# Designs tried in a protein design chat: VH-VL binders against RNA-binding protein 12 (RBM12). Part 2

Target 1, 78 residues: RNA-binding protein 12 (RBM12), of Homo sapiens (Human) (q9ntz6r430to507)
Amino acid sequence: FCVYLKGLPFEAENKHVIDFFKKLDIVEDSIYIAYGPNGKATGEGFVEFRNEADYKAALCRHKQYMGNRFIQVHPITK

## First folded at step 4 (VH-VL; framework fv_imsidolimab)

Design k13 (from e05 with heavy chain S99H)
Fold by ESMFold2-Fast, scan of step 4:
Structure k13 (fold): chain C 78 residues (1-78), chain A 121 residues (1-121), chain B 112 residues (1-112)
Amino acid sequence: as target 1 above (78 residues)
Amino acid sequence: QVQLVQSGAEVKKPGASVKVSCKASGYTFTDYYMNWVRQAPRQGLEWMGMINPSGGDTRLNQKFKDRVTMTRDTSTSTVYMELSSLRSEDTAVYYCARHYWDTGEYYFDYWGQGTLVTVSS
Amino acid sequence: DIVMTQTPLSLSVTPGQPASISCRSSQSLLYSDGETYFYWYLHKPGQPPQLLIYEVSNRFSGVPDRFSGSGSGTDFTLKISRVEAEDVGVYYCMQSIELPYTFGGGTKVEIK
């Protein structure tokens, strides 16, 4: 159960993804955030959920805010 | 057809509260955030905050955070903006505006007709 | 807060002549997703504000081709190739890259 994240803030770190999905059972070691040469997030990431219920709840957070920026949450595709 | 219909004009005394409504139709109410924007006579447009109609969560402009409350009623597809401790400076036309989003698109597309709130002694 | 500065404060234009409005942001509006979160709105007398241009250069549905937006980073321009009577109003730039969303001070366009 994996989602694709877009629109992450430049300063985004794993801790921000954990907070964004607070109360959902994420696989913490699965968090991937793309970083550029400056050490800041490029806006793209992925995260796994331990069960289908929390995966579906995560999809409902699509377009909700991380800090002062909205995040796109997409089901993973081929 | 998308429409946002706001409640009528209000006249309030300083220190009172006002609650403005915005009823949405023509789309799935819970799919898009709703913004509140005001324009006072001597000011330009000023963003007050937004509400997610699905979860009821809000993001408020810090200038108004202690005085503004935004809520929604999914059964009537209506959002509300309540502003307390009114001052003469709160005299303004208040607008609701739908926050549309999709791939490559992110903007306020539809606006309500506006609600004039006058604060006078 | 991001400050949006518009110039000029007002324009008086003969019908059919071009008009140009500028907006400068205090910070870059280019985001990590590759989009620039910058907009132009028109507030006509007696009407609610209406979207003209979204994300720098995209015309909103129903907006005539005489309107065009351009720019990048912190400097943006709205051009009207031939101003018509219906274009009278106050034009506002806006950013939505960070909260709070902020508007420019407005540019009033009038017909001579």
Scores: ipSAE 0.007, ipTM 0.672, lowest interface PAE 9.0, mean pLDDT 83

Design k14 (from e05 with heavy chain S99V)
Fold by ESMFold2-Fast, scan of step 4:
Structure k14 (fold): chain C 78 residues (1-78), chain A 121 residues (1-121), chain B 112 residues (1-112)
Amino acid sequence: as target 1 above (78 residues)
Amino acid sequence: QVQLVQSGAEVKKPGASVKVSCKASGYTFTDYYMNWVRQAPRQGLEWMGMINPSGGDTRLNQKFKDRVTMTRDTSTSTVYMELSSLRSEDTAVYYCARVYWDTGEYYFDYWGQGTLVTVSS
Amino acid sequence: DIVMTQTPLSLSVTPGQPASISCRSSQSLLYSDGETYFYWYLHKPGQPPQLLIYEVSNRFSGVPDRFSGSGSGTDFTLKISRVEAEDVGVYYCMQSIELPYTFGGGTKVEIK
């Protein structure tokens, strides 16, 4: 149960992903945020959920805001 | 055909509140965020806030946060913007505007006709 | 808040001549998804604003090809290759990369 994230703010860290998916049971050690050479997020990320219900709830957060910027949440086929 | 139809003009006294409606048709109401934008006479456009019609969650411009409430009724496909403690500076045309986003696209595509709110002493 | 600065404040154009309007943002409008959240709208008195250009350079449905948008990062331009009477109004740039969404101060385009 994994989602692909687009649109992450350049300053995004794991804590922001955790806050964005608050109330959902995420696998915290699965959080991947792509970083550029300057140490800033590139806008892409991945996160895994422990159960199907929370995975489905995560998909419903597509186009919702992380701080002042909206996030795209897409399913991943594995 | 996508349509956003707003309520009629209002004249209010300072200190009163006004509630403007925007009725959507021609698309799935809960699939698109709705924004409110105003224009005071001889001034520019000013964003007030937006509502997610699905969840009812809102994001408001801090300038208006203490006076603006945005709500929706999914059974009538209508969004509402209520502005309280009206001042003469709130005299403006108020617009609702739909956000369209799809794969690779994002924009305000359709606007209501506007509602003139006049605040006079 | 992101500040959007438009120049000029007003523009008087002979029919058939080109017009150019500039907009500068106080920070980059390029989002981490690779898209630039920048728009041009035309507002005529008594009518709602009309979307002309979305994401810098894409014409909205029904917008004539004499309108073109260009730019990147913080500097954006709207060009009208041949201004016509129906183009009269106030043009606004807008950003939606961050809340609050903000507009430029507007550029009034007149024929005369």
Scores: ipSAE 0.012, ipTM 0.665, lowest interface PAE 8.8, mean pLDDT 82

Design k15 (from e05 with heavy chain Y100G)
Fold by ESMFold2-Fast, scan of step 4:
Order: sequence, then structure tokens, then C-alpha cells
Structure k15 (fold): chain C 78 residues (1-78), chain A 121 residues (1-121), chain B 112 residues (1-112)
Amino acid sequence: as target 1 above (78 residues)
Amino acid sequence: QVQLVQSGAEVKKPGASVKVSCKASGYTFTDYYMNWVRQAPRQGLEWMGMINPSGGDTRLNQKFKDRVTMTRDTSTSTVYMELSSLRSEDTAVYYCARSGWDTGEYYFDYWGQGTLVTVSS
Amino acid sequence: DIVMTQTPLSLSVTPGQPASISCRSSQSLLYSDGETYFYWYLHKPGQPPQLLIYEVSNRFSGVPDRFSGSGSGTDFTLKISRVEAEDVGVYYCMQSIELPYTFGGGTKVEIK
């Protein structure tokens, strides 16, 4: 149960992803934030949820704010 | 029809607080964000912050962070903006304005009539 | 904060002639979803501001077709093909890609 994140702030870290999905059972070891050569987030990330209910709840946080940027939360399909 | 009705004009002394209300009707109150925007005399528009009426969570302009509080009452479909430690520079017309939460809907489609707040000694 | 710069400060227009207003943002307003988070509002005397154009070029409901918006990235233009007396007021651009939302300084349109 993974979501794709778009629009992460430049200063985004794992702790911000954890706070954004507060009260949902995330797999903390699954958090991935893409970083560029300058050491700042590129705006993309991924996170896995332990169960389907929390995965669906995470999709409802689409367009909510992390700091000063709204985050796009998309389902991942192969 | 969508309507946003604000409370009446206020006159305050420096150091006081003012609480402006905005009562929404004609739509589902919890489906839209509510923003507060002000305009001081001979100045432009300035965004103060917004509230999500569903959860009560807010995003505030850092310029006002320590002085502004935004709340809502879902039973009356009313949003409140309280500004404390008033200064003469806070003399302005204060507007509430509705915005969507989905992609492309972050524009202010309906506005309240405005509330004049005058801060004078 | 993203800075929005409007030109000109004011315009005096004879009814029926065209008007053009520019707005420049200090950063790109294009988001990764392909949308540009840029808007135009009109503040008429004695009335609250009203939405004219959303996402660069889309007219809000009830806005006459003589109003058109264009632009991309950081440079935007609002055009009125034939200015009418009811178009008098101050025009503001706005961005909502990043908090805090910011407005341009405004362009006052007056009839000669």
C-alpha cells in the first residue's frame, strides 16, 4: 500500500512526512524522499502504509499542506 | 446562492483585540476553505491566513502569526478572525473569502462584504 | 515570499478602447500538475473584490468575454478588449502556489 508524493518542500525530511500522515500507520523504513545534488528535496517521495484503511485515509490528504506547500498524494500503480 | 455575511464595523484603541465573524450560507460549510484578506487605506490586498472548517486547522501568514487566531463554529456555519495587540497600521477593511480544496480551486470565488476596523487613540 | 509586481500603477481609458495590465511573479507559478496558480481580481468602488480570471486564462462565471488572461511561468497579462464604465476599479493579480498567498500592488483603471 504505497502512495507517491509530489510537491514536497525543499527542506522536507522524514519527520515532516511522519507528521503529515499523523495518526496513520506508516512503515517508517519505507519513507523515501528524492534529493537533488544541492541536498534539497526534489519534490518527490514515496511512503508505504501498513494496512488498507490507512492507505485510503492517506489518499484523502491529497492537496493538504506540509509547511507552506500543498502536497499531492497519488496511488502507485505498476 | 452562496453568501458570506460579515459582522459590523469596529472602532478599537491600540493594544485591544478585535474579533470579526463571517457567516456562510448556500453551500456545505465544511467543503470549502475560508480565507481572510485585508486592505489598509491606500494600500493593496494582503492575505492573512485560512482555515479548514472541517478540521479547524489553519495556515497563517507569518506576518500575523503571533497576533491572529482563526476559528469556526460548524453549528452556525461561521468563521471568526481575531487580531490582538492592535496597532494603527491594522486599520483596514477585513474580508472573508471562500476557496476550494481540490486542484485548481484555490481561487477566492466568493467574498464577504467587508468589515471596517478602525484603530485610533 | 513570492513577490507579485503589477504595471502600470494606473490607467485612464476612454470607454470602448482597450486596456492591458501586466503582472510578474518572482518565481514560477507552474506546479508539477501542469496548472499555473495565478488569478485576477477586480475591486470595484464600494464592493468587495471579485474573481475575474482563474488559472491564468479561465473566466469566472458571469465575467464578460471582453476580459482575457494570458501568460506563463512568471509573466502574465490581463486584457480588456473594450473598456466599459462598469470596469472601473483596482485590478489585482494573485498567486496561490505557495504560502503566504500574495497579491500584486494593484492597477487602478479609471474612465477619462
Scores: ipSAE 0.012, ipTM 0.707, lowest interface PAE 8.3, mean pLDDT 84

Design k16 (from e05 with heavy chain Y100P)
Fold by ESMFold2-Fast, scan of step 4:
Structure k16 (fold): chain C 78 residues (1-78), chain A 121 residues (1-121), chain B 112 residues (1-112)
Amino acid sequence: as target 1 above (78 residues)
Amino acid sequence: QVQLVQSGAEVKKPGASVKVSCKASGYTFTDYYMNWVRQAPRQGLEWMGMINPSGGDTRLNQKFKDRVTMTRDTSTSTVYMELSSLRSEDTAVYYCARSPWDTGEYYFDYWGQGTLVTVSS
Amino acid sequence: DIVMTQTPLSLSVTPGQPASISCRSSQSLLYSDGETYFYWYLHKPGQPPQLLIYEVSNRFSGVPDRFSGSGSGTDFTLKISRVEAEDVGVYYCMQSIELPYTFGGGTKVEIK
């Protein structure tokens, strides 16, 4: 149960992702924030959920805010 | 007043490389992805890949992965697409096209004028 | 890859008459976020492609209301209520639910 995140703030850290999905059972060691060749965050990331109910609840947080930036939450397509 | 201006036409020999540029203006360069789409003569549109101008990360169509490189220069608001090991089948008009992410969609809302690349011996 | 199939391949229309073109996807374009990742573009002679319709039925800025999109899942239709000379070109559907993004083969619309 994994989601793809877009629109993460430049300064986003794992703690911000945890707070964004508060009350959902996330696999904290699954949190991945993508970094570009220059070493700065690209705004993309991934996070895994332990159960389907929380995965579906996470998708409902699409376009909610992390600080002053809204986050896109997408199912992983593969 | 969003504008994407591409570099001029190129004529290349088989085996050469070509680098096409796309200069953006009228919006915040790092807030939108940039895509590259080509059209060979009498063929349809084909997506080559995209770049996130903020981080420089790319997602490429597997068909082109070993030959295409996409880069950007934030100081000039310009994206580049370089295609190597050119074949006659790479003769096409190459377009850059902008896609928003903040609307939940990846449609191509503004396109460059196109760059004709001709590969001939 | 998701395959996008357009019909017809070409269409000749008397000025002022309606036109209808279809696009079918090899799998559903409806995502768990409730969005359908489907678009229509028009490629006019001598110009770059331009966005007509996004998310099945929404007209992009400046697109005349004689253009309408409809459909769901795997079956989509673009209708032009009365074709004008400026509507001549090749129409393409596109999906962006899955990489690589793919286009239909195009439908050429011309005046009789």
Scores: ipSAE 0.005, ipTM 0.622, lowest interface PAE 12.2, mean pLDDT 83

Design k17 (from e05 with heavy chain Y100L)
Fold by ESMFold2-Fast, scan of step 4:
Structure k17 (fold): chain C 78 residues (1-78), chain A 121 residues (1-121), chain B 112 residues (1-112)
Amino acid sequence: as target 1 above (78 residues)
Amino acid sequence: QVQLVQSGAEVKKPGASVKVSCKASGYTFTDYYMNWVRQAPRQGLEWMGMINPSGGDTRLNQKFKDRVTMTRDTSTSTVYMELSSLRSEDTAVYYCARSLWDTGEYYFDYWGQGTLVTVSS
Amino acid sequence: DIVMTQTPLSLSVTPGQPASISCRSSQSLLYSDGETYFYWYLHKPGQPPQLLIYEVSNRFSGVPDRFSGSGSGTDFTLKISRVEAEDVGVYYCMQSIELPYTFGGGTKVEIK
C-alpha cells in the first residue's frame, strides 16, 4: 500500500511526512523524499502504509497542508 | 440550496472576546472546509483561518494565532470563530466561507451574510 | 506571505463600456500539478462576496459571459466586456497556493 507524494516543501524531511500522516500506521522505513543536487527536496516522495484502511485514509489527505503547502497524495498504479 | 447563516451583530469592549457562529445547510457539512475572512472599515478582505469540520483540525493565519480559536459542532452543522483580547482595530464584518477540499480546489464558493463586530469603549 | 497587488484602486465606467482590472502576485501561483491557484471575487454593496472566476479563467456557475479572466504565473487580468449597473462593487483577487490565503487590495468599480 504505497502513495506517491507531490508538492512537498523544499525543506521537507521524514519528520514532516510522519506528522502529515499523523494517526495513520505508516511504514517509517519506507519514507522516501527525493532530493536535488542542492540538498533540498525536489517536491516528490513515496510512503507505504501497513494496512488498507490507513492507505485509503491517506488518499483522503490529498491537497491537505504540510506547513504552508498543500500536498498531492496519489495512488501508485503501476 | 447551500446556505451559511451567521449569528447577529455584536458590540464588545476592548479586552473582551467574541464568538461568531456559522450554521451550514444544503450540503454534507463534513465534505467542505470552512474559512473565516474579515473586512475592517475601509480595508480589504483578510483571511483568518480555516477548519476541517470532519476532524476539527485548523489552519490559522499567524497574525491571529494567539487570539483566534475555530471549532465546530457536527450535530448542528455549525462552525464557530472566537477572537479574544479585542481591540478597536478588530472592528470588522466577519464572514464564514466554504471551500472545496476533497476535489482539490480551495476557492470560496459560498459565503455567509457576515457578522458586524464593533469594539468600542 | 504572498503579496497580491491590484490596479487600479478604483474605476468609473460608462454603462456598456469595457473594464479591465489587473492583479500581480509576488511569486508564481502555478503549482506542480499544472494548475494556477488564482481567483476573482466580487463584493457588491449589501451582499457577501461572491466567486466570479476560479483557476484564472473559469467562470463560476451563474456568472455572465461578459466576465473573463486571463493571465499566467504572476500577472492576471479580469475583463468585463460591457459593464452593467449590477456589476458595481469591489473586485478582489485571491491566491490559495500557499497559506495564509491572501487577497488583493480591491478595485472599486462604479458607474459614471
Scores: ipSAE 0.023, ipTM 0.718, lowest interface PAE 7.2, mean pLDDT 84

Design k18 (from e05 with heavy chain Y100T)
Fold by ESMFold2-Fast, scan of step 4:
Structure k18 (fold): chain C 78 residues (1-78), chain A 121 residues (1-121), chain B 112 residues (1-112)
Amino acid sequence: as target 1 above (78 residues)
Amino acid sequence: QVQLVQSGAEVKKPGASVKVSCKASGYTFTDYYMNWVRQAPRQGLEWMGMINPSGGDTRLNQKFKDRVTMTRDTSTSTVYMELSSLRSEDTAVYYCARSTWDTGEYYFDYWGQGTLVTVSS
Amino acid sequence: DIVMTQTPLSLSVTPGQPASISCRSSQSLLYSDGETYFYWYLHKPGQPPQLLIYEVSNRFSGVPDRFSGSGSGTDFTLKISRVEAEDVGVYYCMQSIELPYTFGGGTKVEIK
């Protein structure tokens, strides 16, 4: 149960991802925020959910705001 | 079909507060965000903030954050914008404007007729 | 904040002649989904603003085909192929990729 995130603010940290998915049971150790050669976030990330219900709820947060940027939440398969 | 009807013109003194209403009809009130945009005389359009009528959560322009409150009443399909500590620079026409978000198209498709707020001593 | 710069500030057009107005953003409005979060509005005298073009080039319902939008990234153009009297007003560009939403300063179109 994993989602792909696009549009993360460049200053995004794990705590922001946790807050964005508040009330959902995320696997905190699964949080991945992609970083570029300059050491800043690229805007991409991944998060795993412990159960299907929370995974489905996470998909409903697609295009909600994290700070001043909206976040795309996409399903991942494979 | 879709209509946004705003309250009438207001004249206020510096330091007062004003509360403008916007009554929506012709669509499901909780399916769209409502924005407030103002235009001062001889100035351009300025976005003040938005409210999600479903949850009541707001996103406010930092310029107005300390002075603006946005609320809604789902039973009357009405959104309110209250601006406090009024100054002469707040003299403007205030518009409510509906925006989509579930399709990712945050544009303002329908606007209220506008409410003139005049701040004078 | 994203800054939206419109040119010209105003223009006078002979009826039936074309008009072109430009808008530049301080950063790209292209999102990772391939969409560009850029819009044109028209504010006619005595009326509230109205949506003309959404997502760069799509005409909103009821907008005449003489209006066309184009551009990409940071540089956008609105064209009116043959200006009519009812096209008089102030045209505004807007971005919604980032909060706060911001508008250009406006371009006033008048009939010569």
Scores: ipSAE 0.013, ipTM 0.708, lowest interface PAE 7.8, mean pLDDT 83

Design k19 (from e05 with heavy chain W101Y)
Fold by ESMFold2-Fast, scan of step 4:
Structure k19 (fold): chain C 78 residues (1-78), chain A 121 residues (1-121), chain B 112 residues (1-112)
Amino acid sequence: as target 1 above (78 residues)
Amino acid sequence: QVQLVQSGAEVKKPGASVKVSCKASGYTFTDYYMNWVRQAPRQGLEWMGMINPSGGDTRLNQKFKDRVTMTRDTSTSTVYMELSSLRSEDTAVYYCARSYYDTGEYYFDYWGQGTLVTVSS
Amino acid sequence: DIVMTQTPLSLSVTPGQPASISCRSSQSLLYSDGETYFYWYLHKPGQPPQLLIYEVSNRFSGVPDRFSGSGSGTDFTLKISRVEAEDVGVYYCMQSIELPYTFGGGTKVEIK
């Protein structure tokens, strides 16, 4: 059960993703934040959830805020 | 047909509180965030905050967060904005405005007609 | 908070002539997803504000093609190619990249 993240702040780190999905059972070692050659986040990421209920709850956090900026949470595209 | 219908004008004394309602129709109430924006006489637009009608969670402008409460009633598709400890500077037209979070942008596509709140002694 | 600065404060335009309104933000409105979270609204007398342009340059449904938006980063322009009587009102820019959402101070457009 994985979600695609879009719109992550350029300074985003694993700890910000963990806080954003607090109270949901995420697989912390599954957190992937895409980085460009310059070492900055590209705005994309992925997170895996341990169960279907938390995966569905994660999708409900779409457009909610990471600090003062929102992020998009999508089902993974093929 | 999307409609946002607000409650009528209010006149309040300093120190009182006011509760403005915004009744939504013509769409799925829980699919859109609802924002509150005010305009004082001869001033510009000022964002007060927003509520997610699905979960009831809110994000408030820090300027107002000690005095503003936003709530909703899903059975009547109505959002409420309550402002306490009113001062003369709170005299303004208060608007509700919806925003859709699933399509990528938080822009305000439909607005209520506005509610004039006058605070005077 | 992000500060949105509009110029000019007011415009008086002969019908059929062009008008141009500028808005500058105190920081970039380009987000890491490649989108720019910038909008134009028109507040006509006796009506609530209405959305004109979203994401810098996209006309909202029903908005005439005489309206165009442009810009990037921190500097944005709204142009009206031929101002009509129904275009009278106060124009506001807005950002939604960061809370709190903030508006420009407004530009009043009047017909001569």
Scores: ipSAE 0.039, ipTM 0.725, lowest interface PAE 6.4, mean pLDDT 84

Design k20 (from e05 with heavy chain W101F)
Fold by ESMFold2-Fast, scan of step 4:
Structure k20 (fold): chain C 78 residues (1-78), chain A 121 residues (1-121), chain B 112 residues (1-112)
Amino acid sequence: as target 1 above (78 residues)
Amino acid sequence: QVQLVQSGAEVKKPGASVKVSCKASGYTFTDYYMNWVRQAPRQGLEWMGMINPSGGDTRLNQKFKDRVTMTRDTSTSTVYMELSSLRSEDTAVYYCARSYFDTGEYYFDYWGQGTLVTVSS
Amino acid sequence: DIVMTQTPLSLSVTPGQPASISCRSSQSLLYSDGETYFYWYLHKPGQPPQLLIYEVSNRFSGVPDRFSGSGSGTDFTLKISRVEAEDVGVYYCMQSIELPYTFGGGTKVEIK
């Protein structure tokens, strides 16, 4: 159960992703935030959920705010 | 039709608190964020913050974070903005304005009539 | 915070003449969904602000055809093809891509 994140703030860290999905059972070791060669976040990320219910709840946080930016939460499709 | 009706003008002394209300009608109250924007005399528009009427969660401008509280009452479709520790610089017209969030349309399509808050000693 | 800079600060227009107002943002307002989170509002004397243009170029309901918005990224323009007496007021640009939402300083439009 994995979601794709777009629109992450440039200074986003794992702790911000954890807070954004608080009360959902995330796999903290799965958190990936893409960084560019300049050392800043590119705005993209991925995170895995332990169960389907929390994965579906995570999709409902699409267009919610992380700090000062609203985040896109997309399902990963084949 | 959509209407946002605000409470009447207030005159307060420095150090007091003021609570302005905004009553919504003509749409589903929980489908839109409610924003508060103020304008001091001869100044521009300044965004203070927003509330999600569904969950009650807020996002506040850091400039006001220590003094502003935003709440709502879903039974009356009313949003409240309380500003504490008032200063003369808080003299302004305070507006509520709704914004749609579901499709990413975060613009202010309808505004209340405004509430003049005067802070004087 | 994203800074929104409007020019000119004021302009005086003969009725029927065109007017042009510019707004520049300190960073791009284009989001990853392909939309640009930029808006124009008009604040008429004695009235609350009203939405004129949303997402750069879309006229809000009831806004006359004489108003048009254009631009991309960081540079935006509001044009009024033929200014009428009812168009007097202060025009504000706004961005909503990042909190806090910020407005330009305003452009006052007066009739000669």
Scores: ipSAE 0.014, ipTM 0.714, lowest interface PAE 6.8, mean pLDDT 83

Design k21 (from e05 with heavy chain D102E)
Fold by ESMFold2-Fast, scan of step 4:
Structure k21 (fold): chain C 78 residues (1-78), chain A 121 residues (1-121), chain B 112 residues (1-112)
Amino acid sequence: as target 1 above (78 residues)
Amino acid sequence: QVQLVQSGAEVKKPGASVKVSCKASGYTFTDYYMNWVRQAPRQGLEWMGMINPSGGDTRLNQKFKDRVTMTRDTSTSTVYMELSSLRSEDTAVYYCARSYWETGEYYFDYWGQGTLVTVSS
Amino acid sequence: DIVMTQTPLSLSVTPGQPASISCRSSQSLLYSDGETYFYWYLHKPGQPPQLLIYEVSNRFSGVPDRFSGSGSGTDFTLKISRVEAEDVGVYYCMQSIELPYTFGGGTKVEIK
């Protein structure tokens, strides 16, 4: 149960992803934030959920805000 | 056809509160966010905040967060913006404006006619 | 907050002549989805503001083709190929990449 995140703030860290998905049972070790050659976040990431119910709840947070930027939450596609 | 119809002009004394309504028709009310934007005399446009009519959750401009409340009534497809502790600087035309959220674009495609709120000295 | 700076503050145009309005943002409006969250609005006297251009260069429904938007990153331009009397009003740029959404200070367009 994995979602793809897009639109993460440039300075995003794992703690911000944890806070964004408050009350959902995330696999904290699964959090991945992509970094570019400048050493800063590219805006993309992934996170895994322990159960289907929380995975589906996570998809409902699509286009909600992390700080001042909205986050896109997508199901993993091929 | 899409229409946003706002309540009529208000005249208030300093320290009072005002509640402006915006009634939506011609589309699915819960599919679009509703924004509030104001324009004081001789000033530009200023974004106050937005509400998600589906869940009722809001995002407010920090400048107004202590004084502004946004709510909605899904049974009447109406959004409300209440501004408290009014000051003379709050004299402005207040607009509601919808934005489509599913495509990730937050442009304001349709606007209400505006509500003039005058705060007397 | 992202600061949006418009130039000129005002311009007076002979009917049928072109007009150009600029807007600069304090940071890039290009999002990770490849889209640029930048818009132009026109506020005519006695009417609510109306959307002219969304996402830099796309004309909103009903907007005449004499209006065109261009730009990228932090530097944007609105052009009117031939200004008509109905184009009188204040033009505003806006960004929605970051909260709070912010507008430029406006550019007044008047007919000579």
Scores: ipSAE 0.011, ipTM 0.702, lowest interface PAE 8.7, mean pLDDT 85

Design k22 (from e05 with heavy chain D102Y)
Fold by ESMFold2-Fast, scan of step 4:
Structure k22 (fold): chain C 78 residues (1-78), chain A 121 residues (1-121), chain B 112 residues (1-112)
Amino acid sequence: as target 1 above (78 residues)
Amino acid sequence: QVQLVQSGAEVKKPGASVKVSCKASGYTFTDYYMNWVRQAPRQGLEWMGMINPSGGDTRLNQKFKDRVTMTRDTSTSTVYMELSSLRSEDTAVYYCARSYWYTGEYYFDYWGQGTLVTVSS
Amino acid sequence: DIVMTQTPLSLSVTPGQPASISCRSSQSLLYSDGETYFYWYLHKPGQPPQLLIYEVSNRFSGVPDRFSGSGSGTDFTLKISRVEAEDVGVYYCMQSIELPYTFGGGTKVEIK
């Protein structure tokens, strides 16, 4: 169960993703924050959940705030 | 049709509290955030905060954080904004305005008619 | 907080004349999703504010095509090609990229 994140603050770290999804069973080692040329963050990321219930709960956090910025949470299509 | 109907005008003394209501109809109440915006006489618009009617969670402007409380009642599709420790500077028209959060932007597409709150001794 | 600065403070327009209002933000309103979180509202006397333009240049449903928005980053413009009597009021810009949401100081449009 994996979600695509868009709109991450450029200074966002794994700890911020963990806090954003607190109380949900995330696979912390799955957190990926995308970086572009010269090591600058793009604002995109991915994270996996251990069960379907928490994956669905994560989708309900779409456009919720990480600090003063909102995050887009999208399902990953195959 | 979408309607947001607010409670009537209030006159309060300094130090009192006021609770303004905003009743929503014509759409699914829990699909939209509700914002509160005020305008003091001869001043501009000022955002006070918003509430997610689904979960009841709020995001408040720090300027008002210690004095403002936002709540909702899903059975009546009504949101409330309570402002305490009123000052003369809180004399304003208070508006509720909805915003769609799931897709698109956080724009305020429909507004209530406004509630005048007058604070004077 | 993001500061929104509008110019002019007021303008008087003969019906049928064009009008132009500017808004500048203290930081970029372009988000990492490629969208710009900027809006225009009209506050007519005795009525609640109404949405005119969302995301810089998109007219809200029912808004006449004489209204147009443009700009990018920190500088934005609202143009009315032919001002009509019903366009009288105070125009406000707003940003929603960052909490708290903030409005410009307003531009009053009056008919001569």
Scores: ipSAE 0.006, ipTM 0.668, lowest interface PAE 9.7, mean pLDDT 83

